VH-VL binders against Indole-3-glycerol phosphate synthase (trpC). Designs and how they scored, part 16

Target 1, 261 residues: Indole-3-glycerol phosphate synthase (trpC), of Aeropyrum pernix (q9y8t7)
Amino acid sequence: MRDSFLQKAIASAKDRTSLLEEIAGNCSPKPGRPSLSSSIREWVYRVGGAVIAEYKRCSPSAGAISTLDPVSYVQATRDASAAYSVLTEPNWFCGSIELIPYFARYKPVLAKDFIVSETQIRIAACMGASAALLIMEALTPRELQELAAAASRYGVEVLVETPDASHAVEASRLAPGSIIGVNSRDLKTLRVDYEAMLREVSKAREQLPGEVILVAESGIDSPDKALKAFKAGAQAILVGTAFMKNPQLREKILAELLQIP

## First folded at step 5 (VH-VL)

Design zb (framework fv_zagotenemab)
Fold by ESMFold2-Fast, scan of step 5:
Structure zb (fold): chain C 261 residues (1-261), chain A 121 residues (1-121), chain B 112 residues (1-112)
Amino acid sequence: as target 1 above (261 residues)
Amino acid sequence: EVQLVQSGAEVKKPGESLKISCKGSGYSFTSYWIEWVRQMPGKGLEWMGEIYPGDSDTKYEKNFKGQVTISADKSISTAYLQWSSLKASDTAMYYCARLEDFWSGYYFDYWGQGTLVTVSS
Amino acid sequence: EIVLTQSPGTLSLSPGERATLSCRSSQSLVHSNQNTYLHWYQQKPGQAPRLLIYKVSNRFSGIPDRFSGSGSGTDFTLTISRLEPEDFAVYYCSQSTHVPYTFGGGTKVEIK
């Protein structure tokens, strides 16, 4: 079999962290990290929805997205964002673990990477991350359970990214207490599919326990699409490329939420 | 809309050459492996080999290596299966299919309609 | 080469009944990355195969929830909870854990 993108990303993640195991063992999770779930619930209470703003300089599908620096991005997004999603994958997403401390000064940080080891979670916690991404499709059920348990030991919340409602339900069972994300793609083209995500979010909301936070992650690039995602049952949306290209979009989403209570 | 469209049925004699096609549309043709699967009359499915159109890398099941040639023309999003000299035992339905490997599924998610090849004296 | 053995060869059932189809592999289908690449395809007469279930238990897009997959290691099952008229077809298990990719011999689900 030729190595898939996911397999290459996982192999890269293992290589990046293997030599850092001793240093990770000597660092301590940063104290006083704010809760991602608590921030989301507060924003839902106040305005009916939460926005996780993603700082992502490039991606495989979009190439170079933006040259916007972290300081300018925070200035443009801080007051309407519940949290920051920060890419730490360097080869395809132009990320860096060193970005976490900067964003963590302002909001809870979700460390976004191909996380396959406890070492990655520990380092993220040492840098100030409140939560870590676990990708359902990158992990076996046992690996998902073990990494979720490791995150709990470090006081790190978990957002499990799933492609559809069936996986969302399974992920919630395997990692109780986790935030659940739906990042749907057209299985024929593998492109992010907003309408598929809406259908899967609606199905997931019907099947998941009411206390489980559901995050919509696919193709939100307008206020109308954001509102529909919230109406479908998501408590939060994760927006990357659109905010990198137009940070003012977050204010427009907030304005729309406030006009239709 | 993702589609794999195969060439029409062929009737040939032993010793003749043949090239059948599988045209992809609605997706990035160079980003997915194309699989070739044989189904002999009244029999099951049999994997023959695959090609990655992005770099023309090929893999064959050992019994088909040297018996057929798999190729692709990425300028027209078309994969090919070719015989230099057909045998009566090549009579079968031939399917092309797309391999999902971006997220490491390694399943055949989309199939062509099939090309019936009949080789008789 | 991995040999996949499907049983039974033929299931004669009525609409509304439960169908249980078995697939056994000659060796473990667990990859070194701990994933199991065992899939199920449906083929109706005169048509190309269609993906139903991938990686043991994941239902492909558009496939009704009456189809489910289970199993581990070398023993796998496809279950159709309540047969609909359109479900009478041949079902193939397939593995892509090892090259060459292989298919089982098929189980024909036919009307009684």
Scores: ipSAE 0.000, ipTM 0.455, lowest interface PAE 12.0, mean pLDDT 87

Design zc (from z4 with heavy chain P107S; framework fv_zagotenemab)
Fold by ESMFold2-Fast, scan of step 5:
Structure zc (fold): chain C 261 residues (1-261), chain A 123 residues (1-123), chain B 112 residues (1-112)
Amino acid sequence: as target 1 above (261 residues)
Amino acid sequence: EVQLVQSGAEVKKPGESLKISCKGSGYSFTSYWIEWVRQMPGKGLEWMGEIYPGDSDTKYEKNFKGQVTISADKSISTAYLQWSSLKASDTAMYYCARLEDFWSGYSYYFDYWGQGTLVTVSS
Amino acid sequence: EIVLTQSPGTLSLSPGERATLSCRSSQSLVHSNQNTYLHWYQQKPGQAPRLLIYKVSNRFSGIPDRFSGSGSGTDFTLTISRLEPEDFAVYYCSQSTHVPYTFGGGTKVEIK
């Protein structure tokens, strides 16, 4: 069988790592980076849920999503966002590591990329990222453990993206203290599946220790879907394409979360 | 909307060179394999080969390796099929298609097709 | 190279009738990951092929319920439960379990 998209993305990340080693040999993690987990817990306490707003200019399935610049995006999303997820993958998601410092001025930043090396984590920390994405499906158990340990040495939190509850439990065991994301897909088409994600979030919440933060990552494009994800047991949701197309959606989600005393 | 648009029909003589194109739009062109399929007059479909435009990785069916060159220019979202010296036996309809195999490799079907380029080679 | 044999070569039927098309593989199409990559395409005169069914039995987006696929291992069937005028076309099975990808010779469904 030929290389899947994931295998091509991993190979590209390894090639980019060689360039990053060359240009970032003497960088040091930026001090004073705010905690992603602390921000999520604070928003959960205040309004019952946290939103991680994703800045994503393009994607493989959608092509170009939005021409909205970072300044306009922050202006539209800052007040209701616990954190920013920033794509640093340049070939398929139109990302850049240079975006991290801008977003980090306002909120904790999750560096979103196909991370396969300690060097990628170190550079994200040097640019101001508070957390880095590790994709369970892209890594062996040993690689996951080693990268989580490396992140800890740089003061970088880890969000481990998993496809279902059983992987979520295993990820939490392999990388204790990590934030756990559920990004579920239909088994026949491999497209993201909101209903499957809800079921898997609910199952994961039952099996994971109460202190583990769960993030729901699939198909949230309405306030109702956001509320159902929180009710299923997620402390945070990650919203990308919907916010890039309609930033006002965040205000509607926040309004639904607010309670009258 | 995902679209693959191919170049127009060609009429050529044996020995001439030819390069036909397949332009993708409505998706990330560099994220999907582009397939080339030949259909000889009155015959069925034959897979010729493929390219991943993101890194120009190519695979050929053994009978087409050395007969044609598959390439891509990712800056203009276009894949190419090229002959250095055409033969009468190259007369056929040529299709490009997209391979659906986005994430972990469970799909592997041709979900969208170009309209085809008819190549006629005669003396 | 995997050889796909389609039968019959031509199927002459009237609108409203059931069409049953066969595709047999020279070896098993079950991948080591347990998926079976057998697909069906429809081609009308002067048009590009169109995906109908992928991985044995899954209808592609927009394909009417009258089209269904079944089978396992080496023996596969495409069924059109009630032929409509627009269904008269050539149908190809294809496999992508092994490289090179291959197509069957086609079954022409024509008006009687």
Scores: ipSAE 0.135, ipTM 0.666, lowest interface PAE 5.6, mean pLDDT 88

Design zd (from z4 with heavy chain F102Y; framework fv_zagotenemab)
Fold by ESMFold2-Fast, scan of step 5:
Structure zd (fold): chain C 261 residues (1-261), chain A 123 residues (1-123), chain B 112 residues (1-112)
Amino acid sequence: as target 1 above (261 residues)
Amino acid sequence: EVQLVQSGAEVKKPGESLKISCKGSGYSFTSYWIEWVRQMPGKGLEWMGEIYPGDSDTKYEKNFKGQVTISADKSISTAYLQWSSLKASDTAMYYCARLEDYWSGYPYYFDYWGQGTLVTVSS
Amino acid sequence: EIVLTQSPGTLSLSPGERATLSCRSSQSLVHSNQNTYLHWYQQKPGQAPRLLIYKVSNRFSGIPDRFSGSGSGTDFTLTISRLEPEDFAVYYCSQSTHVPYTFGGGTKVEIK
């Protein structure tokens, strides 16, 4: 049978794990990493929402997105971002584990990758990451539980990415204390669907305990869409492509939310 | 925007080698399978095989395995269909197409097609 | 391999009329994931095929709502509710539930 994109990405991640172990060995998580959840809660308290700015040079659906370097991106984004999402997947997202230390100087870092092993989480923490992405669709329930437990042992927070409210509820149950992301697709086209994501975020918010942080993911490319996501019940939004093409969009979102010039 | 652009028409003699191309743009070329489809004059469509450019993993329909070679050069976002020795029976329109196979592999349809390369082998 | 049989081979109609095209598969196209990977492609003279309908009944982006697909298991239908001049073409059904992917023989919709 032919492998799907996700299955090829998972296989690549397993191979990269062996390489990471050869390079980093039995390293220890970097001390003093700031909390992703604490940063989100601080921004929600101050302005009603948090922005996780994603540094992503390329993706499967878009190809090359931007040649903007990390230094320029941070200079443009740090004052309005609660955190950075940093792609460490090199084959499809043009990422690198080496990017984490740079972004971690400024904000909590979410390591964005196809994480299938405890080693990937530990090494991300060694590089300075505060949190790691776990993709619910890429993991069995048992794997999700085991990786979330491993993250806790390394002092790494987890953002579990889910496609809808029912999976969000299950993810929260399987990985207590995790930040929950909703990235919904149209069941017919399987393309990211902003309106579906809004509905699923709203449904998830009603079903999840109030202390669980919800993140709305993808499809957010304007201040209006960002505000609607917060209104639906998300505490944070994750924005990638739009910020890579227009890093100042994040400042506009914050200005609209705060009613400032 | 997603686009697949194929090389121009070819007129060849039996026994000659040929390599035709399909260049992708507007998306991550290494993230989608590229399909090759043959249409003989006045006939329907036949799937020949596919390649995942990211790792050059290939699948062939059994009747085409050994008759053609499918390859890709990811540095220039181009897939290839190659014959070492053409036969008159290879006369056909050849299409490349992108397989929509997103994150979970759910869709398996050819969402974008190249314009086709007409190969004529005179005998 | 899966054989897809399309009927009729040729359908002669006038603009404004309804066209109904059939596709029958030699075995079930229901995947183990419960989806049915039966698709419809349109090919106009001198042009590459283009996707019209995927997974039985879903219209691809930009496809007019006069095109609809239906069916289940082994029997599938493409309906064009009111033929426009640009709809005169050859229509192919295709399956991707099983490898090798296969196409039907086509139904030519021509002007009467």
Scores: ipSAE 0.038, ipTM 0.622, lowest interface PAE 6.3, mean pLDDT 87

Design zg (from z4 with heavy chain K59Y; framework fv_zagotenemab)
Fold by ESMFold2-Fast, scan of step 5:
Structure zg (fold): chain C 261 residues (1-261), chain A 123 residues (1-123), chain B 112 residues (1-112)
Amino acid sequence: as target 1 above (261 residues)
Amino acid sequence: EVQLVQSGAEVKKPGESLKISCKGSGYSFTSYWIEWVRQMPGKGLEWMGEIYPGDSDTYYEKNFKGQVTISADKSISTAYLQWSSLKASDTAMYYCARLEDFWSGYPYYFDYWGQGTLVTVSS
Amino acid sequence: EIVLTQSPGTLSLSPGERATLSCRSSQSLVHSNQNTYLHWYQQKPGQAPRLLIYKVSNRFSGIPDRFSGSGSGTDFTLTISRLEPEDFAVYYCSQSTHVPYTFGGGTKVEIK
């Protein structure tokens, strides 16, 4: 009892960070990293929305998702992606910090992990990451503020993942200048839920300043669902499992965006 | 589909050892706590303890600490409940259950249960 | 440990009637995160328990609308608005706000 999955993931992240510190304790952020926010804004300007394509080989809820290698994934997704989200958590998501340099050659990289230390952010930046995920539910308000400040010192942008509109507003206040993500759950099933996410994205858009980038992160597996997320007020969508199983979905989403008069 | 399948009924004598199993399928076995619950004949439910298969972290209710051993083999998605020396008072139905707590930061509830393993200890 | 006291021990009713089951906790079940982790399980003869209601008032997937939960702090109620034949079973309240997890003694809902 005492430790939930989230607490165990946090403990694992601290242990992995200690190992990484032994290897690369004094590394410096890689120069020339492209901006995640700038890429998103460019895609929104050109076609009305941005896609963050997530390379994720496995997850706790889905198990094994795909055996598609990074080279094949980039070839299939590069031309219509604003950024890559790269899992660096190895125990539950089959991720690796070593994946970052490869994806960073092509697009801005969001390092996706249970980030609880400044060292994790620094090492991700050393590998070439442009942004780091901070999970609001994994952090106290003080920890969120401290990690966002640390990211700023390393020139790393932050995407703060939140479960609903009220947390999105609070996250934006605690970490000004951050990209805000909404990853909502159905209150009955506690599963990540597309309809709940749409409602919360719409509410968050009404309350957040227009310049704050809003990312929809739940259950997008079709062009219609992607379009509805953009119409609800998201500037970007983050898509993992669906793209790992069907990279063609990316081209279909782009085609639909281009058809909007 | 999430399933927990337990081993079959056991009939044992006092002093004998026993190991019963609970096999999970349809989800990431290493990501959820597995709970063990005892129900003595005609009585209610008693929580015995839990294990997180990913790192084998265990917690026991005080009355079961030292009386049973909870373990897991993540390579075959199976949790175990073991006695080194059974007593007649161990006669009961034993259930395993999954704790719904993936993302919450706090344990929730027992969402899926095994069918139960009846253990009878008599001379 | 937290003691959960259920009452009545046995409730004898006819199909179509309303059943009201009580569960009282020895101390508050409100977590510091403001959630209350009180749940209700149903057990039919010869079967494993089944989750009905979680966090006081939320119906689990597939549970009919006739089941509802309410309460706060230390005083909780499970209501079955109109008993169906399949509802005659033993009902347990349980808490997971504090360790160790505990169950109430159960309320048996039986045919009159």
Scores: ipSAE 0.050, ipTM 0.594, lowest interface PAE 6.3, mean pLDDT 87

Design zh (from z4 with heavy chain K59E, light chain V99Y; framework fv_zagotenemab)
Fold by ESMFold2-Fast, scan of step 5:
Structure zh (fold): chain C 261 residues (1-261), chain A 123 residues (1-123), chain B 112 residues (1-112)
Amino acid sequence: as target 1 above (261 residues)
Amino acid sequence: EVQLVQSGAEVKKPGESLKISCKGSGYSFTSYWIEWVRQMPGKGLEWMGEIYPGDSDTEYEKNFKGQVTISADKSISTAYLQWSSLKASDTAMYYCARLEDFWSGYPYYFDYWGQGTLVTVSS
Amino acid sequence: EIVLTQSPGTLSLSPGERATLSCRSSQSLVHSNQNTYLHWYQQKPGQAPRLLIYKVSNRFSGIPDRFSGSGSGTDFTLTISRLEPEDFAVYYCSQSTHYPYTFGGGTKVEIK
């Protein structure tokens, strides 16, 4: 009967979009943005997997995660990261659209927010984002198709976040050419679950065309868990909380990948 | 460590106003609904209502709508339960609790509880 | 409004014995998403309630495995396989499948 967290986040995003449109109404996507998918494919070619490092200062479940500033984070992470995922949602994730230009100087940027409007995608691209997150659970099939088409018009790649393999397959069909993410929750608790994600990544890899980039997003907080996600079929992993607390973890993951023949 | 800490016991007379508090820590206070539960002396638990501190959205059980006001101040991670005019029948232990359902929108369970605030209303 | 009926009202048992507590709902607690939102809380004298079991049978973090929940639809059971001294308390079932959230009347497990 009451609004869910997701519904409140969506409503907030719509309100924030009105303000952003007033500030940057006629901006055009920044030219020369590097491709997220190309960076991932390059890292997969060279070392067998890619790391998307997420800059996330807080979250609902953890509260404050880290006070680490962007400069320190980039210095610790850029050599081992294929891309940055940058939270732009300010109310629950302590994000800011203004963070995008900083990270975009170094790597392709995935703008991570509750994106429900074409305007959010355009403004992220104006700030320098190469890709935008679309959360399948937040969108109808029609909305997903329309936002993916809008992203294409702005030269913005899309990462569609899905909860399981069935949705991953559907998302790939609805938004061809998109990067597909699996962020699974335990069916009983509805909290993010590494083991559930690992099973769903494996199932999705079996069903998706080989050229579709698959990203594992749940509960990766150690090199061993990262390796298992790659072995399950993910080309990239997205790591947030663990990297904010230990930015050096990326170097350890890279070292493990280089040891695999 | 998730904690909900409530204000101390209150002794009031009928007709007086009262505001009790519930302070959250160890998590994002604005991201979870806070529940209020009443327990009359020697009786069971009764759900009163809830608030989402991030936007102060509230829901009340029908018998408490208009009898109490639930509010929150997100700047200090504190939720409140308030009476404009107390009755002897308001004598009870009042608990706040956190609702574990933040993502999916389906009601879940009250995972962490405050220690309770005893309110005694007598002439 | 969903009515939860707990029985018995009082169980007088000794440490080491099994306790079986019943909770019956006035209508089905199966949500349209196929989950059943029936939970169990423990309240010791002078203390706040504590979550024991959520969604029928899932043990909350830190809860000993002597506590187990079972049931479906409208009939639910909390079992304490071997009572410890700290288990003498009042136990409440609660549902969140239907709004408003409701609690059962409680079952007091007291020492014999």
Scores: ipSAE 0.148, ipTM 0.649, lowest interface PAE 5.0, mean pLDDT 87

